# VH-VL binders against a6w1c8: the designs that were tried, part 11

Target 1, 192 residues: a6w1c8
Amino acid sequence: MSLSINAVARTQEGKGASRRLRNEGLVPAVIYGGETAPVSISFKDNELLKAVGTPGFLTGLVEVTVEGKTEQVLVKALQRHPSTGAVMHMDLQRAQADKAITTRVPLSFINAAQSEGVSKQGGRLTVESKLAEVRCLPANLPEVLTVDVIKGQLDQIFHLSDVILPEGVELVSLLKGEDHDQPIARIGKSKR
Below, E stands for the ipSAE of ESMFold2; O stands for the ipSAE of OpenDDE; V2 stands for 0.75 times the mean of E and O plus 0.25 times the DockQ between their complexes.

## First folded at step 4 (VH-VL; framework fv_masavibart)

Design a6 (at its last look DockQ between E and O 0.27; V2 from the best seeds 0.00; counts 0 for: pae O 8.8 > 2)
Fold by ESMFold2-Fast, scan of step 6:
Structure a6 (fold): chain C 192 residues (1-192), chain A 124 residues (1-124), chain B 110 residues (1-110)
Amino acid sequence: as target 1 above (192 residues)
Amino acid sequence: QVQLVESGGGVVQPGRSLRLSCAASGFTFSDYAMYWVRQAPGKGLEWVAVISYDGSDKYYADSVKGRFTISRDNSKNTLYLQMNSLRTEDTAVYYCARGETYIEYSGTYYFDYWGQGTLVTVSS
Amino acid sequence: QSALTQPASVSGSPGQSITISCTGTSSDVGDYNYVSWYQQHPGKAPKLMIYEVSNRPSGVSNRFSGSKSGNTASLTISGLQSEDEADYYCSSYTDSSTWVFGGGTKLTVL
């Protein structure tokens, strides 16, 4: 399965121009990065809403076609309307097969209910970070990163160093040193 | 009128903890990402942390990762910063600031409204 | 050391124009149009003056303008007034999903 979406180039920039596009059912976006200049584009709002709902679109590589030219990109930022869920703006970064990329990947916490902390000690898993920033080649980009909390006890704190890393994937925070091993979840007592 | 009012600053010894609060009014708090930015006496601005509009996404400056926790209570229109394992270099005025509406992942790109700040002094 | 480079000070006379530079890298100022500028008077909170390189918030004088060329963003203040004396900071979003500030520039109006 490949993820792809069509876009139209636009010449106007800034918030005023973007507001006019949204009134026409178009969502403004920017493709940036690499050695070439940023390109302002727009998506049809109904096509983009469908694409955003597709697994992997917001976390993986996406093929964007603008005026017959296809580029491989990552979604780096997304703005939604709170009531409708409609995308209001999107930042897309160019990906190159031989260049390391930096992006955010969802964290999945497994085996919480089976842990001694939850099952026997009255604890509950509280997730403090749902995403982790990774550095890897595009081909090595994982869909999700797993944290196995099976051995967790009550009051156990889990850190980025507890994340199970696939080969070729590094956590950006851990590359900066031990002081950057932030808490990501804990097994604590509920307030009741 | 947008207002942000910080509280909870004070003098604390190294290694101790302190919790800051920011009371927001004049806008729909649950629609905006929120930031903490600090400024050491006589020094420049340093970003500390950001939290998305719904609290699901959080990012921290490298200098505070593992020690500080940002959180929010949208029912109370209040932003928090829990500061653990405080160091003398954490001494600063801490500002609460509002970001752009509804941004996911990266959060907001700029700080449109700021509180007056609350002073945290970490000394022995 | 700050991530973005600004001159420590600039000065001008009333009615003149001055420009403050903010130099980063491709990973922040160069690849993103998310540069903002803040004015800070002594003892006061910062105030947003420019966002997204060149946009002014409502209520900010059109004497303030922003621009960008390559890895360098610039804040220009025309028709200098005594009340413009302040510290000015630039800021940018980065590839690492962080926000960085410049070291600040003290503007003196003589």
Scores: ipSAE 0.005, ipTM 0.496, lowest interface PAE 11.3, mean pLDDT 83
Fold by OpenDDE, look of step 4:
Structure a6 (fold): chain C 192 residues (1-192), chain A 124 residues (1-124), chain B 110 residues (1-110)
Amino acid sequence: as target 1 above (192 residues)
Amino acid sequence: QVQLVESGGGVVQPGRSLRLSCAASGFTFSDYAMYWVRQAPGKGLEWVAVISYDGSDKYYADSVKGRFTISRDNSKNTLYLQMNSLRTEDTAVYYCARGETYIEYSGTYYFDYWGQGTLVTVSS
Amino acid sequence: QSALTQPASVSGSPGQSITISCTGTSSDVGDYNYVSWYQQHPGKAPKLMIYEVSNRPSGVSNRFSGSKSGNTASLTISGLQSEDEADYYCSSYTDSSTWVFGGGTKLTVL
């Protein structure tokens, strides 16, 4: 089930308008995509903070309600203040059931502790990438991609190709060719 | 390397004022929110206050609201805590701490580096 | 601004695994992925061990792991060592734009 958040439509645009919104405890955003024109909206800062802190909000489908109308969207861009980390702006792309979407999905590495590299050889799993970019229809969007490292040996490097892909889900990097099979984790010597 | 050094602690009577300082080094001070956390003797940790990178936002624990003021001077890489109307229950080691994010799109809602603290004793 | 609930103490033998719970509410632990864990040895400053529920800072042993279910976060320490004996505190951001700590747990290695 998709996460949900409320927004308010706004008519004023531009840097000045955005600054005013932020001063009022609001965060500007835009919904775009599909056949419908882009819609400028704003979120309450506290509500957005809560949402951003909720698992799946930044990586999954989200239901945004604006003036009683609900749309399913993806967070495509999140602009944060470089110093405070406060959300300054969001770009939200409409998800259409019949159109492939591209988004980042969390990677979950399972069975690391039980792997030979860790359990017997004294290694530890180091995660180099926590997200992977996927292409799929909205209905096929997974909450998480699993990498089973149970057979992992010491000094073994895991790549995107080791990800267990659900039906209808593609890894964007791998679509570019074999040379784009990037490392995502490795089992190395444990540090205490 | 990141370093935080608190100073200004001491013994004061109830109702008096004290100003703590935290000198930061080893990182771009102006890029980070800074925190004060205190610990009464033999007790747990208690969040006191936070200040944003440029000082524009400040939040306080209810226990110190109206009495304590957090501030910073980015030109001096220094965090401050002005403590007024001190009470015996304010007796604690006061730590300054830095907030940092390691994960993309995450908030800075944890404390990754701590000073060694400075002791404030409010005695009757 | 009440403290998160932790057990006062836990104990284990070297090599064992122990878990420390941290129970909050839907306004803190339950609402956010902003749970962190800190280790504190006597007379020392706290040290960040886990941030955002389950992430481990560089330099922290992989024996430390974190998780969350509902309003309860957990810190698990596997392969207990004598050096792990310390106080452990959980923390979380709250809906009131504040931070709250747990009461702390004293870990004794037998």
Scores: ipSAE 0.012, ipTM 0.546, lowest interface PAE 8.8, mean pLDDT 89
Fold by ESMFold2, look of step 4:
Structure a6 (fold): chain C 192 residues (1-192), chain A 124 residues (1-124), chain B 110 residues (1-110)
Amino acid sequence: as target 1 above (192 residues)
Amino acid sequence: QVQLVESGGGVVQPGRSLRLSCAASGFTFSDYAMYWVRQAPGKGLEWVAVISYDGSDKYYADSVKGRFTISRDNSKNTLYLQMNSLRTEDTAVYYCARGETYIEYSGTYYFDYWGQGTLVTVSS
Amino acid sequence: QSALTQPASVSGSPGQSITISCTGTSSDVGDYNYVSWYQQHPGKAPKLMIYEVSNRPSGVSNRFSGSKSGNTASLTISGLQSEDEADYYCSSYTDSSTWVFGGGTKLTVL
C-alpha cells in the first residue's frame, strides 16, 4: 500500500500556535532537511491517527502532500499525549531517492514455538531488541526484518548477524566490526 | 514479574463513596500510563479512566465524569480510583491495567497487563 | 461512543479453526489499526492476545491471528484446543480519545 497523507501549510508557529491548532483538531508538524527550507504544516487529527497506526508509517517512507506538492519523508520524532497517546506534534525529515538513509526497522522473530529449544527443551524466546538500525537506499527500505529461530536450542542467544537481510540493506552495527554483533533474543528458562 | 493487585472493593449503598487501590510491582511504575476498566456481572468490558505516567493528566469515560477521580502515588507504586456518588449501574469488577510506555514507534492503544480485579457492589 | 458488535457465541471442534468477528464503524475499526483482542477465562482477568489488528504479544501462541477487512476485524484460532474455551473481547481506540469494547463472544470447544 502507498503510504501517503495530506497536510495543510501553516503560518503560525510556536507553543501558543501549536496549542490553538490542536484545540481545532489539527496536529502541528514540520518537514525539514534536504536542500529545501523547513515547512511548517498541520494534519487533521483523525487522518493522522489513521496514518500512525498503519504499518510502515513510523518506520518507512511516507508521501506528504501539502497543497498539491508532494514530499517523501521519514518520521524522525513525535510527541504523544501522555495519557491517551494521541500524536501532538511530528518532526519529518526529507528523504532523497539517490541518497542512503539510516533508520530503525522492526525485527520479527518467527518459528520459536516450533524450535526444539521451545517445543522440547522447556525454553521460551525472550526478545531483547525490537528494532535494528539499517542503512539502505529508500527504495530498498524493508518494512520488517526477519529472524528465523526454527533451529534454536535451549540457552541459545541470537545476534544481529542472525537477521535475514534483503538485497541492498546493511545493519549499521555490523559495519562497525565483529564486536558489535549484539544479542537480540535468547531462548531460556524463566520463572515467569 | 509484572503484577497488579487491586483492593478496596466491597458492598456499599447508592450515593456512597469507595476508594480503590492498585499496587504495582515488577516494572518501573512511573514510566507508564495506568487505566481502570470495569466489567458489570455477566456483561462486557468498559473503559473507565486513564492517568498519565506522572499524574499530570487524566481522562474519563462520560459515564463517570464528575463522580470518579483517578490518581497515583509514584513513590508507593500505587494507582487509585476515588468513586463518589455511586449508582447501582457502577456495580462491576474493577481492573487496573497497564499500557505500553510511550515510544516514537508504538502507541498506548491496548492494555498489556491486567490485575485480578476487585468487586464493587452498589445495592441497598 | 460506538459499540463494537461481536457474535454472542461461536463453537468448534478440537483441531478445527474458528473465526470471531468484530464489527464497528469507520471511526474505530474501519479507518484505524487499533483493534486489540482479549481472552478471558471464567473468573480471570482478560489477557491480551492481539494488538494493532494482527500483532501477537510475546508468549501468545501462533494459533491466534488477527486481521480486518473494511469495518470488520477478525480473530482466528487454528488448531482449536480445550483451553481456548473462554470469552473473547475486541476493543479499539477511537478518534474521540476513548476505548470501546465489543460485547464479547463465548467460544465453546465441542
Scores: ipSAE 0.106, ipTM 0.619, lowest interface PAE 6.0, mean pLDDT 84
ESMFold2 (binder alone), look of step 4: mean pLDDT 92; pTM 0.943

## First folded at step 6 (VH-VL; framework fv_masavibart)

Design s1
Fold by ESMFold2-Fast, scan of step 6:
Structure s1 (fold): chain C 192 residues (1-192), chain A 124 residues (1-124), chain B 110 residues (1-110)
Amino acid sequence: as target 1 above (192 residues)
Amino acid sequence: QVQLVESGGGVVQPGRSLRLSCAASGFTFSDYAMYWVRQAPGKGLEWVAVISYDGSDKYYADSVKGRFTISRDNSKNTLYLQMNSLRTEDTAVYYCARDETYIEYSGTYYFDYWGQGTLVTVSS
Amino acid sequence: QSALTQPASVSGSPGQSITISCTGTSSDVGDYNYVSWYQQHPGKAPKLMIYEVSNRPSGVSNRFSGSKSGNTASLTISGLQSEDEADYYCSSYTDSSTWVFGGGTKLTVL
């Protein structure tokens, strides 16, 4: 599935001008990086709200169309209103085929019901992390990372090193050393 | 008026722990992301950590990740920094600072108000 | 993380203008318009002077202005006054979703 959103180019403006845009139902954003100059853009807040609510929009590649031109971008930062959580501003980085990107990818835990820990030992899978930070080229970005818990026994703890990695995908935490192999799930005794 | 007051600094030996506090007043604390930024004697500023307005998102500089923990108590208008496994290179004045707006995935863009700082000296 | 490059010191006379540069790479200053500048007097906390390259907070004198060209941001102070004597730091957002500061520039008003 392709995630896409339309945007309108705008003149580069300061914070006071951005507050005015938000009063008009527009969210300011910037597209930067790659071989072309940064472009100031705005999104309609209702379109952006729908897009942000779509799985993968904040973690994966997004197609942004500005004045008839479509670019692949990654959401690198967003500002939310402190009280309401409404998106106030977004930074979008152009994806380059030969430049590694860093983003968070959902973790999918499979075969829990078939594990001895769950099926025979009265345990249940408790997920402690639903996302993992990956580094890869844009073409290698997975929609999901899988953790196979089939061999899990009661009291088993699963770590980032248990994630099944596609070719070309690295876990950022594991690149920092063995002491960054965080727990991500456990099969614990079922609680009523 | 916006006011941030740090406390908890002092002299401590390498390998030990210290907890810093930042008391906020003059604004709705629970509406703002908060930072810790440090400055070693005679050196420049270095970002340490950020925490979102509700405490759900936390980010750390690589130099402190795994050793320092940022937290907040919105009911007490107080920001904390728990510093474990202290090293001599952690010696610095530690400032708390406020972000005008919440940042969800990347931390923050700039530091609009700063506390006066609290000195942490890690020496053997 | 690598720090942004600033001159260690600059000087000027009262009434003159000075400019402080802040040089990074395309992965920070070049790619983003999130450069901010801070003024620090001895023994005091930093104070925000400029944000988002060229915006001035309420209460900051219009003698302070910011700009950017390529990988270099600049802070210009016109009509220098004795109270401008301080250390000045730039900061920028980065491709690594972190923040880096410049090494600082000591401004002396002679």
Scores: ipSAE 0.000, ipTM 0.440, lowest interface PAE 12.6, mean pLDDT 81

Design s10
Fold by ESMFold2-Fast, scan of step 6:
Structure s10 (fold): chain C 192 residues (1-192), chain A 124 residues (1-124), chain B 110 residues (1-110)
Amino acid sequence: as target 1 above (192 residues)
Amino acid sequence: QVQLVESGGGVVQPGRSLRLSCAASGFTFSDYAMYWVRQAPGKGLEWVAVISYDGSDKYYADSVKGRFTISRDNSKNTLYLQMNSLRTEDTAVYYCARGETYFEYSGTYYFDYWGQGTLVTVSS
Amino acid sequence: QSALTQPASVSGSPGQSITISCTGTSSDVGDYNYVSWYQQHPGKAPKLMIYEVSNRPSGVSNRFSGSKSGNTASLTISGLQSEDEADYYCSSYTDSSTWVFGGGTKLTVL
């Protein structure tokens, strides 16, 4: 799977300019970090809507192309319209191949229906955390982290330590010690 | 084991209509955008149309816009191309192709699997 | 009449490398990373070889690589083999929400 989006370079004119861009169906953003100066850019709102809806776009490495030049970036901040949820602004940080990054990766829970807790004990999987914060080199960044709940029994609680970690990936919370192994899902009795 | 099998091609007179079908198997059809691409005898490839995974978004090449309609039936794993007001320049092998699914709309950008094609000949 | 310009033919000997160019405009190849390459043997359907400029599908030999500079994308085939003899087409997404193809390049392996 590839994650990429095209952007147009712009002159940064402050708050008034950003409002005008949004009225024209453009979303302002900035690329910063690394060895080069920050660049002000804009996305077409329909292209950005499609991109934001793509798994991994907000949590993974994204290639942004501006005037034929491509950069790998991470979405570090996103401003949404309070009522519509439309993206109003984005901060994108340049990725460097040899520098560890910290970002949030989606959690995928597999085999719930096949577990004893769900299939035989009348339970249902309830997901309490949809994302986990990871630290890794850009090349090792996964698109998703898997939690296999196949062995789950009724009333079982799954924790961050149950996440299957790829090579080179660390969970930030677990680096702080065992008392930071927070619950992420449970198999509980079906709601009425 | 992705398979795409086109059918419905044949010989037809100018101004008439034909409906092409593409039967899909080996993948979850409703998760993928689908394309029609054609190739005139001895010529290169030309994109014709695309349809989103749920059928809500469609785009057409200017050469067929207003004459061709792309549609799909996800319950039957089948893609269609309704071709109206056919012209001699529509003569081609028509390929069904699968697109990238990560954009729910018409935002597919390449053709990862292709059918064998079905020949449409428009002549008097 | 193809929107993207490719050389009509290219040739090489077994074991050598060749490069096929695909030139468009800023409205397609230049401003987008949505260039793909297809291999077509006579009488067969096209096969995806490269997508989004430089990515290879599973099962495609690492002898095939893609790149882009400005408005020109390139397909490079290293270690040429007789089975590589085919027509090669580039394709790109455009800012008009359409897809265009190059005219195709016939590769001959001597």
Scores: ipSAE 0.000, ipTM 0.432, lowest interface PAE 16.7, mean pLDDT 82

Design s11
Fold by ESMFold2-Fast, scan of step 6:
Structure s11 (fold): chain C 192 residues (1-192), chain A 124 residues (1-124), chain B 110 residues (1-110)
Amino acid sequence: as target 1 above (192 residues)
Amino acid sequence: QVQLVESGGGVVQPGRSLRLSCAASGFTFSDYAMYWVRQAPGKGLEWVAVISYDGSDKYYADSVKGRFTISRDNSKNTLYLQMNSLRTEDTAVYYCARGETYWEYSGTYYFDYWGQGTLVTVSS
Amino acid sequence: QSALTQPASVSGSPGQSITISCTGTSSDVGDYNYVSWYQQHPGKAPKLMIYEVSNRPSGVSNRFSGSKSGNTASLTISGLQSEDEADYYCSSYTDSSTWVFGGGTKLTVL
């Protein structure tokens, strides 16, 4: 589909095995979920570096090919080297067309500069949550979720319920009840 | 040589606030995700919150969402938990714990080093 | 997400082997290899014994081993010794980006 990467199957072993892989320019990863057992794999670090730099790789569906078999997966977790930013480990969750997935999608806050809170009341938008956890079928997975803060006034707090949801997309926190409508951003006083 | 030392616990009344601190030493604090885990007297362990190495990603247990805020100051090697709107069921020993390594999305998957804990008692 | 189910207690004699189970769902134990086990002595902080189902940290005796089958993870302690007497907790990462613990198992060495 949109993005693809090749991987090599590997035997599950302790931390010593993972360290040896990295020394050979390979990045360990695991494919899990669905009806099939988890599979330990590795990626060539130069191929993975290019893939990770491609828009949509970390947030959308990715095709992974292992020993001639291709699966659609989501990047569920990513571990990077603190100094180099190089990927050290990756968790990939299988996607099935008829089964809802739970994953994290970036939040985009629009129209802050045009709001009265920012433009006329001396406020500044402070983002507390960069991601929101969604549940949807793979075909309905958005690349971003939008929060429109155009009507924001000074001291206004925006919550998960303010997120604009595409058809077929639910916020996991809101499925648990209204008391889980967590703050995600606010327009607060700015020093001048 | 990894050491985690919690402080800030005490007795507080329901509805009030308390801030916990965890002082880290013996490792490069800014390279690790950090956790708060609590344990009510005589009960089991309950995960509370996690924060990524740089403070950009935070996740909370449903029981504390909207009331607790996890934060860190990498220049001081210190982890914090700001607890607002405290309830009697928040009474517990609060442990600071280290994650394995740097994680961008979810933090680490296990708790490799733990502090000795600090007791928070919420009573009227 | 559901909390993990452990037996409340287990007992054994020195030299025996015991196993503690930890049962979850497909959304935690079943679909992930991120089960960890912790030992807690009275009045002490927990100590990591097993991570990622079966891996043992440096300094943990090889008498401790971990495994998983379906939605159930297991901690096995062989050659049981008196110092093994403690509470044991399992933990798993979940597909909701949360961490859950089992209720804990009290191991008594007779």
Scores: ipSAE 0.005, ipTM 0.516, lowest interface PAE 11.0, mean pLDDT 83

Design s12
Fold by ESMFold2-Fast, scan of step 6:
Structure s12 (fold): chain C 192 residues (1-192), chain A 124 residues (1-124), chain B 110 residues (1-110)
Amino acid sequence: as target 1 above (192 residues)
Amino acid sequence: QVQLVESGGGVVQPGRSLRLSCAASGFTFSDYAMYWVRQAPGKGLEWVAVISYDGSDKYYADSVKGRFTISRDNSKNTLYLQMNSLRTEDTAVYYCARGETYDEYSGTYYFDYWGQGTLVTVSS
Amino acid sequence: QSALTQPASVSGSPGQSITISCTGTSSDVGDYNYVSWYQQHPGKAPKLMIYEVSNRPSGVSNRFSGSKSGNTASLTISGLQSEDEADYYCSSYTDSSTWVFGGGTKLTVL
């Protein structure tokens, strides 16, 4: 599991320059944030394809090396070609040790098979949300957030408030109030 | 001045076919992706299909896959939607809409200009 | 059902500001900067108001602005005017290579 990637600095900017770059098998991206100026960069398409397929790359902290200098960044947004799914552009935000970041973290549902809803009542866990938006310092960013469904009964709905939070991690939706405690999974009747 | 004009709408019975056209003017048609979007009476917007600038790339909503075919004729600046096996739930105003400049490396993601729409009513 | 969730209606008085939300998932609004907003007057075709979350086409008033936080995009209209009364739809590209719309919000200026 490698959460690092090499990039090349680029001097040309704009829509026409980005299209030309893609024709050369390069994907344009921008590193921004912190106290330093934004940097336009590019990734080799084959290296980026491998990286984005790696669990945690799009949700965790990534080290990007540009001209021998390594920066810790978050993937804040990516744009894909509608038919091929190929990454066409990325926005990368610099992480600072003393600044809170907001990003999306995968949800992992554990103990479904051991729950009464699944094991004794003929139910099946249906996941409605695969990610949750968190706010934390970079050092506190988890690679995954756990939801323990062990006590689940048939027809039970699990919400964001059921997520097990590590110290220093907040769910952005729950900071907005109880009416933002959205459903994330349910144990429903399975089809035969 | 960008203009999109739909035609071909009408009343048809379930199970039959209808072909819609969209005549484009005021821009280089062959440089842009094109969409079909529909709206049932009193309801919201629903994306139907998209076609790339050269016609090589096409995507369809699940509700119309296998029944509808999007195509274009760049020499005539015209977009088409062939609708087969029509159902009552296909009743809607059908809009032609322009996307972004779309090639093999640049996608299309929004609908910048829309036609006036053509009404398709599927009833027995 | 609509893939993106919008309130069915919002209302405001002339000169007031209102905000319309558009909530999706990480697989559409969250992971992509491809949210767009459309204004539709009765009997008329939709008009693009905002594209790629916050960009305004030429000819659209700067009273209209867009933003995004996590899985929720927002359209804000400041200095409400009577001609703003319309239906508003959000749209997003998805990781399934499809385009989805919100259910629409009826704005009443009273």
Scores: ipSAE 0.000, ipTM 0.462, lowest interface PAE 14.5, mean pLDDT 83

Design s13
Fold by ESMFold2-Fast, scan of step 6:
Structure s13 (fold): chain C 192 residues (1-192), chain A 124 residues (1-124), chain B 110 residues (1-110)
Amino acid sequence: as target 1 above (192 residues)
Amino acid sequence: QVQLVESGGGVVQPGRSLRLSCAASGFTFSDYAMYWVRQAPGKGLEWVAVISYDGSDKYYADSVKGRFTISRDNSKNTLYLQMNSLRTEDTAVYYCARGETYPEYSGTYYFDYWGQGTLVTVSS
Amino acid sequence: QSALTQPASVSGSPGQSITISCTGTSSDVGDYNYVSWYQQHPGKAPKLMIYEVSNRPSGVSNRFSGSKSGNTASLTISGLQSEDEADYYCSSYTDSSTWVFGGGTKLTVL
């Protein structure tokens, strides 16, 4: 895994205590799961800001080092400041090599400009979903899922079933049945 | 003071469409995710849809996917719910509600302010 | 068919304490600290009473408190007053980036 960040252990407390941490330039977080007790931690806000801006940090596997011990985790939830967007709190779930994880992965749509729908039929690609929820072992977690729209015609609607899945990766919605194959993009008429 | 005012409810026949609006005031609308939650007469609460602060990301309850569309106009501080192919089971009071976090990245999600609701009755 | 399980009703006398449970799974209540509780009086919109398991919004009485153990969250109301008579709903964020509610609990103050 390519992404890492350092954290310091802390006492889990209420909202008042968390507000004091933020005043000191620290962001509270919790590591949980993996059959081990939850651990309350904090990050330096400047280090976290840099990390959050790194592709894959919020959607992929991250190494967190606490008291010299490194754990592989997923960012399962974060709270942002209403006006600034700054991260105020994070929930981090431990990843275990033999246990499937559920998380959201960005969708990348390729070859739109080369499709008949766009290049010959006056259409343009509109993306309706930027993320897909996946289930896989941690080692199989992709940084991005690709949808190839090269064969798209005007008025074509692309669904989750059109996503190119790597080995070992499942789409959570499709596990619920074909009636959960939601639209994710379309080639619609461009208003020129 | 935070205010959310829903409008657009009424009586409609099955198969028809209806658009709900929620006018927001007293806060910076573009900083908040917005939600629609409904409640059938005499029944409990059911989440319907959410839209991110910038409108780029949307999620729907399975019961309304493909029929309802959530949207917002940040320049007008207004949230919308376009309801197509209405069914009798869509009869409910529809509430507009505010959330503090961006749904794309997961976060601490709760409904901190609610409007008074608008009644949608789908009947023949 | 509610995703979270609450008792249909609870009752108490003025001045007493009551607790309402909300049971989910590891994919919602168990894995997240994003349980919230709402009070609804007849004909009114819901009002946020507790968020993030145990935190109170400004203006909510400290008679209301929240907690969580495993897959079960609890709302406790101490010093019951007649105005507390209402329906109470729990809610949780889920692994699927959705929000689910409990079936609701009718509190009667006798």
Scores: ipSAE 0.000, ipTM 0.474, lowest interface PAE 12.1, mean pLDDT 83

